# VHH binders against DNA primase DnaG (dnaG), part 17

Target 1, 371 residues: DNA primase DnaG (dnaG), of Nanoarchaeum equitans (q74mb1)
Amino acid sequence: MAKFAPVQYKYIIKAEFEIDGIVDREDIIGAIFGQTEGLLGMELDLRELQKQGKLGRIEVEYKRVGNKTIGTITIPTSLKAVETSLIAAAIETVDRVGPAKARFRVKEIVDVRSSKREYIRNRAKELFVQLLSKTAPDIEELRRELEEAYYSKQLIEYGEEKLPAGPLVEKSDEIILVEGRADVVNLVKHGILNVLGMNGINIPKSVVELSKRKKVTLFIDGDRGGELVLRNLLAAGADIDYVAVAPPGREVEELTNKEILKALKSKIPLEQYIKNLRISINNDENKEKYKELLSKVFDTKKAIVFDEQFNIIDEKPLEEIDKLPSAYGIAIDKILDNETYAKIKGKYQLILALDSNVNAQERVITLKDIQ
Short names: E, the ipSAE of ESMFold2; O, the ipSAE of ESMFold2 at other seeds; V2, 0.75 times the mean of E and O plus 0.25 times the DockQ between their complexes.

## First folded at step 5 (VHH; framework vhh_lunsekimig_d3)

Design B61
Fold by ESMFold2-Fast, scan of step 5:
Structure B61 (fold): chain B 371 residues (1-371), chain A 121 residues (1-121)
Amino acid sequence: as target 1 above (371 residues)
Amino acid sequence: EVQLVESGGGVVQPGGSLRLSCAASGFSFSSYYLYWYRQAAGIERELIASISRGGETNYVDSVKGRFTISRDNSENTMYLQMNSLRAEDTGLYYCAAKSYTYGNPQLYEYWGQGTLVTVSS
């Protein structure tokens, strides 16, 4: 929850729970009060603290999944950090709700005042920028235009493809790889001189060669799917070490110095980025469709081809997989191995398989990716 | 024969230190991204530290400042130096080596068998 307790509360305890039974809000709150009674002494009894106004109303949000109840609790407190932490720890000891087994885990304790200070800091910066713009708007705009023209002249041409690059691309042991020329200009303008840009859809050979000799961070826009750009680079044989992503809705070419530095400091290893993409599939709206298609193909020794609406177009035994038409996707009743992938490479946008031991150019979803 | 073998696990008191090693045979580390994963009781296996081919390191917040991953391509060995150990660091530690080349349909991914680290009170 993004909402804050009344100004008199200092902290908000947020905890997750999983209960092995069908229970309601009253049952959960009752268990919290009942099972923590006496654990911290009379001075920190939750019922008394709530009666005194030192503990706020316990908010409970839950959903029922089969015979389980899972959700979150939110507890506002006006107590000091030490006392709030003790209460949070006590809540984690709640192991039953009625006859049902339960598990509670504190996810965070929010300092209410800290969040307000952060808002003030950010808002003050915005207002200050607006004030500066209002006093000299045309001069600031002209200055930006002149800066961009000047920094464009500092670019060099790299490799046979004459790619846009900062002057330190060859000298530096580390390279920031970006999609286009405007991205290069913006990074050079902000002192990032080891930047290399790619021209369009095709991955230049110079990029692939350089990536084998340098430590490479791929820096992509926040509103574009980085998976496709990364996939094309890896398919071309480029060695990418890190991925950095611009803030949501922002393009690398328009980032401020602070945004550039923050994104680069928050870069993650290639493996972690790929893992995070796989995790995001668990929240995909088509997850149930993937499950259904994999279930239909399971134990049939067939492959099923489907369209963008997940309607089955054709099916054939795995031995005849190469005879299936190109389409949006394919589901196969086997582990995607080198031999099978060679027969279907480039024919589909999406591959559903029981498991995979190849790095495909296409999006691959396995039973492990869908829980 | 291709394998990864972890060593250096054991029992240690809170605040203590351990150094885990992961030795590879049958392949060279130099072209691989290297990882340490942890599997604690009742918790899914999680990535705790990584080191790229170029030597860039990354850590999960819970171990940052306490753990250090390093690699020695000449010795075909990776290390995890663990300092200021806590009870919650108890678990099975796995090393992994992975190659991500979408242009090559063969994925090279190797995992160790795991080494147990127990931080006792």
Scores: ipSAE 0.000, ipTM 0.182, lowest interface PAE 17.7, mean pLDDT 79

Design B62
Fold by ESMFold2-Fast, scan of step 5:
Structure B62 (fold): chain B 371 residues (1-371), chain A 121 residues (1-121)
Amino acid sequence: as target 1 above (371 residues)
Amino acid sequence: EVQLVESGGGVVQPGGSLRLSCAASGFSFSSYYLYWYRQAAGIERELIASISRGGETNYVDSVKGRFTISRDNSENTMYLQMNSLRAEDTGLYYCAAKSYTYGKPQLYEYWGQGTLVTVSS
């Protein structure tokens, strides 16, 4: 095999044109070189780039339609994406070919290497998933069966409905209420022994009665199903004191020890949880206000605090965020991380941020949420 | 056609280093906030690092001091330099570009397809 050094172009610029006159290929190419001369500086002059081999031969395909010339041009380039895009934009400024009026429009810039990179990305993801799935499903299923068998021996039956419960549910003055048996097993496995499961579609009478004489934390999944459970409990007359929520998309039955402890430590009073739900229900009404505040703080390296009417009260650089007063809400020009959250926790009802790494007690709205 | 393309992923031993790249085509990075996200098995996609239009960087605590995000607007590319790699850093890494301009209601958001990083011995 001979070792070749073929000209490797990175991108192909494809543009369409319409010219109000009868012109040929050399007229079109001449206009492109002539009218773009000097627009991007000497280093990106099309004629010089072609001499250097960085710009390939301009291919022109055209059809004559009456007194018009309509077609496409194709320009290969070995330049970087930025330079290629600048050249493509410069070509769109060509408005004459000889005495004829012309219009050029870039229809696409093709990345010659994109198909190989796309295959690698997709195939690597598939192989990663296969590697994990090949060994995990059978072991995970067996692990679940063994855990169910072992920890179910530590569960008691509570009340007339024989609900699944941890051994300390009656002795403890505080209980953790969860939806089902699998949730109870997971919490008992992780040392939470004052847990009670509802185990069914109807709210058990024993749960309602117990809730009136003990402090109850409802521990729900991070989805709409968990919110529905709370609604049903309140409708049945249960006395719920706190709500703890699993991370978004996660179920209580699958949480790790750290996730369980973090969620329980971050439990919020029922009244605050309901207030947060009311804010979510009115999200569309306030969406433009969230957009406005986030746009005002974007790329300023500041935090802005605002009142319930979304009027700005104060602003400070991010390094002085802890000096801002308590208010209805705060908008920050950064990712909400644990360090920043520690400085503002409990001071605001609403947090607006560029993105978030924190499962906060407060309602957090990011750029993604307002899109 | 707009796209973000990640590269530089691979297999590396604990304590090693990798540099991820993310190249944009069809648009300019200069007006975008740039991000790296990580998706590990059984864990939600996590924001790892960001860099603003002005070059201000932010990191999650777990990678702070080990990872460095940077941008090169002239090459329309962003990077994630990963040092002192640990088994827990294994996952799919995604780059993202987001832009919001005051007075215009449109948020422009673009995502790469992900690149795999495996830290194993």
Scores: ipSAE 0.000, ipTM 0.194, lowest interface PAE 19.3, mean pLDDT 79

Design B63
Fold by ESMFold2-Fast, scan of step 5:
Structure B63 (fold): chain B 371 residues (1-371), chain A 121 residues (1-121)
Amino acid sequence: as target 1 above (371 residues)
Amino acid sequence: EVQLVESGGGVVQPGGSLRLSCAASGFSFSSYYLYWYRQAAGIERELIASISRGGETNYVDSVKGRFTISRDNSENTMYLQMNSLRAEDTGLYYCAAKSYTYGKNPLYEYWGQGTLVTVSS
């Protein structure tokens, strides 16, 4: 079956040579086989390795310069890195070709897989540029401008500050509050008509007054700027009920319909969001202990149970998390989801996790709370 | 374009040293946990070193005291300084950056292309 599965070489040895004489390809190859025979033992004999298909044909490129022959040799191998390196070193010991003095020096050993990965990287970049060329910046900008113009026609001006808003902001008992006009346009485009945008750095009076009469969800970008917006709103006296956060690195203005709906469905009560902020911003004297435990479980696929002094009581693989005893706290190497929470609910006072998508009754501290 | 690019691999004799670099483009390291993995021929890829967002490091026992992981958020680059190299350190080295997202399972992560380190006499 070898003809249905050709030999896959893993490495290519590239070496330069200089020979003080006029020689041809067969002379050079013969010297390599002959002078390396026995140096690495029978298992790494170059002639036998070539017969077995583990060593490819030696390619020789040369030119004559006066009475010298200079060039390069290329040797493919399917052997492991260690064996390939030994063969490369053995080739450097070749000091003659027939009657002529010779010098061989390995320039590099190429990992064929590394070359393929580099090709993929470069080719992917080219294909991406080609895809962008079909949707040229000028055309994409024009498309965006046209869409913004169309959906902007559906916007109303709200309050004294003439804030950008969806047409249902006054009629709805629930409001989605966002940072800017572009966010409003994107939400209106996706059928969210009870959206209100803020205009710039100052928190508008109209937003504060409306928040006291409506159920408000603050929908912020997936970056750190969202925390500042919430703090400014609270300092201005706004009554915020829920917080929804766009995926990390994503802005509300660029979200797809699926992303918008998922973020809004995952909104959390303001009190829970504030608790998370307090943990991350205010120094807890146990902050370093939380960090140590989370670092300990990270990438281990385990859970660790600890007492009130943060001494480890027990640990088990995550698949055996339900077998761990009740204690003061637990640290888990995963995102706290509803399935995992169901297995540990009520057993601990403190839960340390990589992240959380659960509204837990217990105090939950995540990696983001520590940094 | 989001990517991690490793460099610094090569062929060295036992007892030698190498420094691997991993440069990120299209995103910032500041919110990521950073890792070095090693893949030996015919063996499952293993985590050998990690560095937290705050700079705390962890190593597997086989490299403790010999390898040092570090990060430079301003240059958006991480490093693996490898000293006292042994034949068993031979393998393909990968860098990785991992972030955890609220409401997301599994890990949100980026991987480098891999760089070869060969230790042989």
Scores: ipSAE 0.000, ipTM 0.105, lowest interface PAE 20.5, mean pLDDT 79

## First folded at step 7 (VHH; framework vhh_lunsekimig_d3)

Design C1 (from B10 with S52T; at its last look DockQ between E and O 0.89; V2 from the best seeds 0.71)
Fold by ESMFold2, look of step 9:
Structure C1 (fold): chain B 371 residues (1-371), chain A 122 residues (1-122)
Amino acid sequence: as target 1 above (371 residues)
Amino acid sequence: EVQLVESGGGVVQPGGSLRLSCAASGFSFSSYYLYWYRQAAGIERELIASITRGGETYYVDSVKGRFTISRDNSENTMYLQMNSLRAEDTGLYYCAAKSYTYGKNPQLYEYWGQGTLVTVSS
């Protein structure tokens, strides 16, 4: 006969209960369904999951002790660990069976194939209680938080800076370098275990030293922030071999498995990436405006601030550069150095200068960039 | 007009028997857990017997073996058969009916009778 796949249960939720009264067995089961209805959304509704075969028959064993009913429930599930933990946590919110007060406590979630994942069980319970204490949570956000906690357990600390890393970073000849912890967690979640994170713009010494020993692919966000990270790495002396870039407007920490694999398969040598950046400047529709503004400040000892339409808003001698208003951009008749940058940092999105000695967070365009 | 009325109380000799009734009007017992409570002079009202919707029973130790709780959903009535009565059984006997509904507006429904006096005295 045709092959079929009966649902294989992966976990068994075991919970104990104490009920302040004598109750019927069917009311114990009814209370579990009735008091969890709608709590985890329609996707994790217990009745629906049971109809789909993803949740097994609820088994109840109990005894009468005076005017109390005490016992256990056992619920098999074929769901993943995170969803199973959410259901287990929801069962602990059941506080009535029939007219009687009740207390439910999850004793354990048994991995049918082995015994692991105690961390996720404890963290799910803790996080769920925190969210219930404030405001009704979005179940999607809770799921993401539980997944983050689960995969964070797989991280190790690397170097004196205690950098977030996947477990294979020390053993692998090739390293994927990302900006921060959230990026590392997302890559580990999708099976990329030779990943190392940084403190964003602050380039750790351990990263520079590792880059001299191993082949490094820098995996950056698809915006200007990714370019800044690369610039800081190069200034620190890191030996970057390849660059992989998230899709435009997307961050590495939010990518799906498909997007991660595509970006890593499409990595390019560092030299080619830098060349492509210069081509992008040359194709910028505003290139002639940059030339015009730089030409206007050249040899004037002045700075000019301008709006998004490249209209001049104000100008002052370089000595008074700190008195210029915040605007879209500034053009200056000098090399951008540390002293000058300290006076204008954070006031502009675009800096036009004769040259630059500074790793600015803003976009800097120099005369050599537009020649 | 929800009402719960006990009857059948009275004076009885030690060792005698008495049958209490509790009749409901304005609602049906079939969805309810049913209870008998007793309040003796100078002490708090105490649960002495209960019966679930499915007929499972509980008795406090002091009445176990002597008292029998039962329900007749077709008559909308609950009973307490009291045998081998003792002076310590003297008190006001109250019936109660309780039900809990789940959903967006969960609610405990709890109804009490006014009590019927049982006096066990020579």
Scores: ipSAE 0.654, ipTM 0.902, lowest interface PAE 1.5, mean pLDDT 84
Fold by ESMFold2 at other seeds, look of step 9:
Structure C1 (fold): chain B 371 residues (1-371), chain A 122 residues (1-122)
Amino acid sequence: as target 1 above (371 residues)
Amino acid sequence: EVQLVESGGGVVQPGGSLRLSCAASGFSFSSYYLYWYRQAAGIERELIASITRGGETYYVDSVKGRFTISRDNSENTMYLQMNSLRAEDTGLYYCAAKSYTYGKNPQLYEYWGQGTLVTVSS
């Protein structure tokens, strides 16, 4: 390795070629640059990378056999494994050297620092190159796909439900609980290894049990769906210590390293998060309208359906709740249970009830939320 | 008006010599790989010698040691020195120039002469 690579290079691309003619060395090098130009975007353009010192001198060794030129090229790079693999795949698309037809194939990518790291990086080469064999319109999108495929293989399965988890979830005294597999992959990608995912809204028993033994930070999306996850966990008896929230409108699965670290550093105790939710309801412009509607339905054994201006559209006894029309909202004189919810699911955006035993997808406001 | 013109062909006795020339007009040889081909009656045209932009040469076994390809970029001319000629060297000799352009509009530029006849007979 030390024969041709400066100490600062990370990888060496080794490729073989066969050319159907006698060609000059400079045309071999020129074909590599010329036929990869524009293929990987400006940030991975080989000429530009060489000017920046991120690609080393291309070394070419060849032998002439009849009317053929057969040999190898060696390209040192200081780029990361993903970028190196992309460049290696691009070199395989070179099919002409001067006027002669040519075939290039990458033999290996060598990690100059460690034989174990070199072996792992070289074997990952086929997965990365195979992904690149599909034409990719956007290099950043392809980079994310490659990284997700790579880090997805580093997950472990936790519990009887086979939940997606980082490798340190059992060892750590603290865990970060996220909604799904994509969230776990993103956090592991960014070095957060004490992560446990759930199956959406279906709260696994293993999660509830783990939450009673370990300090848990729930890391939720910045939309209202994240708050539903918290509510479901608490209803299932999970012991949540902290809540971290993704930036508004952002999902945990799409966060950058800086956004993840910022959100985790800004986590707040569960009690404070719940207090903040109550303050948000108290600042709601429509709080008094909710209170008025609940007061109006209280002790009537009826349900009242209302529009976005909180005008009553229709009302019926609770026994006939399924006969009420779809509308903006419904207020009911009972605890929202599974039986009642089955009759009104999907018909309303807002449900006002005395209390709730139900894991509803719609917004539910109860007497305790208002008072 | 791109053109390659061969000259120097003729009738020669076995064991004799000829020097073929190929002159280019309308373009410069300096960016091109240059080739000599020959075609005998009823036989496919075969590559017999080539020379790269940098002067590297190739010869088929049947002419190696007897023929010499050379180029003079300043005169825009290529030569084939043919020594120790044999009856089987009889044929029509073509020069060719080839270049490949990379990039957005990749193209193979390939020019051929019309040929010059070489006859080796007693």
Scores: ipSAE 0.650, ipTM 0.901, lowest interface PAE 1.4, mean pLDDT 84
ESMFold2, look of step 7: ipSAE 0.651; ipTM 0.901
ESMFold2 (binder alone), look of step 7: mean pLDDT 83; pTM 0.809
ESMFold2 at other seeds, look of step 7: ipSAE 0.626; ipTM 0.894
ESMFold2 (binder alone), look of step 9: mean pLDDT 83; pTM 0.808

Design C2 (from C1 with S50T; at its last look DockQ between E and O 0.46; V2 from the best seeds 0.61)
Fold by ESMFold2 at other seeds, look of step 7:
Structure C2 (fold): chain B 371 residues (1-371), chain A 122 residues (1-122)
Amino acid sequence: as target 1 above (371 residues)
Amino acid sequence: EVQLVESGGGVVQPGGSLRLSCAASGFSFSSYYLYWYRQAAGIERELIATITRGGETYYVDSVKGRFTISRDNSENTMYLQMNSLRAEDTGLYYCAAKSYTYGKNPQLYEYWGQGTLVTVSS
């Protein structure tokens, strides 16, 4: 025929058995049919129900343990709950399989629809965990993405910008401020719940406002990228109390629990951290390059712009300083004053000048710094 | 007229071999589970091997790997091949056949042979 529908089972009877002897599988099935015959009437006779498609194939699993056969049977049924329960009870009356004594006990009657949903839930969890346990190098980015998805459910949104935050950011007197979402996820993963993320170098207003109300520890990566984040925060007017730094070359998003706790316990007051940065600038291996660039502009009434390798990109008279392109740095033949700074603000990361009367948001190195 | 008759017992030295036979008359082995039991002097009879209707086998640990049970339903005969015989294998060997019927008249059919003596002595 052209039409066919699979039998829709509602319940699965699961029973255990112990048989005092070694028996054939066919005799286990035969005993079930033979010893329940006539117990429940013709309408619930197991052979008849199987012919009607209301009882599925009996599955038997067993193992031999010495001179015993132990195992389980499963019997799918499309019958209602009461009829299924009667059949299950009848199976418990089976006391022989072949010539051997036997004992049957129904362990459960499984509702197929409920089990299917539970199977899907449990199997999805197992497959997800299995993906996380892979060790192949090309799955490390995937592992990080999956961890972000999992722990993101614990995050809340903070402020108008809907910033990623741990659940305790509102209630805590102290806040740990990190660069981005991945850092927040990692800290929350390790139990640090008073954490707030931001959009890297683009500082949200909510961060600045929060920094004025709460004690803030900025937790930055252990490279120059972390220092840039601090400088951008200060330029935006954020009130940072402490700085914690990841180990050299490490990012906050990849730290272990021990590394996170050590860095946070070793936090430095902002003022001390800034002082340490100035000392580090004085010991900078590029000191001679700064000196060369300043020497080149000295007494020329010009400014020069240069790239991160300290190669000169362009040069113009000081009167035309606003016409110079943005670049890594600029060197000028004058004292950096408010008028000049207004013309170059935000165009460079490094300013070399003869001296400075301005607390610029950018890094400023003067002749005093390199002598 | 229903009978089980063992044969093939005798005296053998340690490490030797014997083949026991059990022939049925008056009924067919094909519907029966078949068994070999052993009884040493002063000891209760013990099951040593089973072969099901479908040919699945069971052996007690003391004979596993040394003894082989088999059946030939067309000859209505069961065998026990005994290799690497030991002194502790000495005893009277019985064959048995068992079958169970279900339904309104449930019944266990159980038949035994007379036994055949196996003596293992150095």
Scores: ipSAE 0.646, ipTM 0.899, lowest interface PAE 1.5, mean pLDDT 83
Fold by ESMFold2, look of step 7:
Structure C2 (fold): chain B 371 residues (1-371), chain A 122 residues (1-122)
Amino acid sequence: as target 1 above (371 residues)
Amino acid sequence: EVQLVESGGGVVQPGGSLRLSCAASGFSFSSYYLYWYRQAAGIERELIATITRGGETYYVDSVKGRFTISRDNSENTMYLQMNSLRAEDTGLYYCAAKSYTYGKNPQLYEYWGQGTLVTVSS
């Protein structure tokens, strides 16, 4: 959700920063004041403007990514557009935070009145649906149908593929990308209007093009299928900046307002998400046994089933994979595709494969996962 | 009169522990970000741990979980507790202190110790 400044402010400066080191919050704020001091003269000195109430409290949000601190600042002002733009430009000159080198870039300057009006309009539509739900039966299925019908009318079609989108997709500099229409409806229902859906795992051309122009947060389900969507997006050349993940076992389309807010606030840079996936596999005590089994099947055109102690129970050519018994796990010398998965679905708890093109219910570990 | 002095280096068997100390004289650590670096023979000096003025810490992956950086501003001393030492931890360990002063004459203050040798061998 968008953050509103007090009604006396006209503009909000939003800037991003990257700092080459771990720093304290106080030093981020101190650098902004200290490095702009005297730059624009006394009438536009940031400390004086704050004392006069013309500049609001600087809000800082950041996270650690390795030996770097990455985040955003938000500065409300009551100044006119020209003065606000000068201050925004001065902030971009900040090149140190504490002892660390830093880079600041202004992302946008938001007109508070326009943003407030747009929030009010969108929130009023949501409250109207709540009113409608009180007149509907208390049956959860019927309530969901009526809510979907109402919020579906707020959706627009985006691109040649006619993708489901919230009404602010084209205007917003940031986009939340979700898998499908139901996810879009759920986010719009909860006031998130800069959302774009895809139809399944086939990556639309319009999504790739949009990702190169806008900052994209991919919001995925808390299961293996969401990771497949990410991999396909990256392979298609999409420029994904952040990943937000639904709670384990939950789908984006079913999340409550609290769960959506928490997941979006906990978004992480793409690089960190990928690193976390690799660390999870590296901490698995059986990692070397996965590598051993995959090595045994590699380039053999066979599949091997094994027990919980990783003892081989049976082995057959890939053509006879359906004749293998149910067991703890199976290792196969191929990419897991839909036709192969149909033959083994529900027979195993663990699938080791060269790669995967399916959203399997079972845990799938690939060569790439166990590097 | 300004100096950093490391101590606590030595020879230790794999799996052993050492505690390095870095004591400052002529200035106070309280305003400084503190760092441990290490340098193996023929390799560039590598940052391995950071502790901010506020106590936030960073560790490189190779030492995370095994090394602990800490500071005692009242004793003007920083420490590196090294556990589960490995042969690849062998090298010269340096402490550093850094601070940046804003204002009309902005300055980066950066002090380095002379290093203390840690040798892990069996």
Scores: ipSAE 0.665, ipTM 0.905, lowest interface PAE 1.4, mean pLDDT 84
ESMFold2 (binder alone), look of step 7: mean pLDDT 82; pTM 0.803

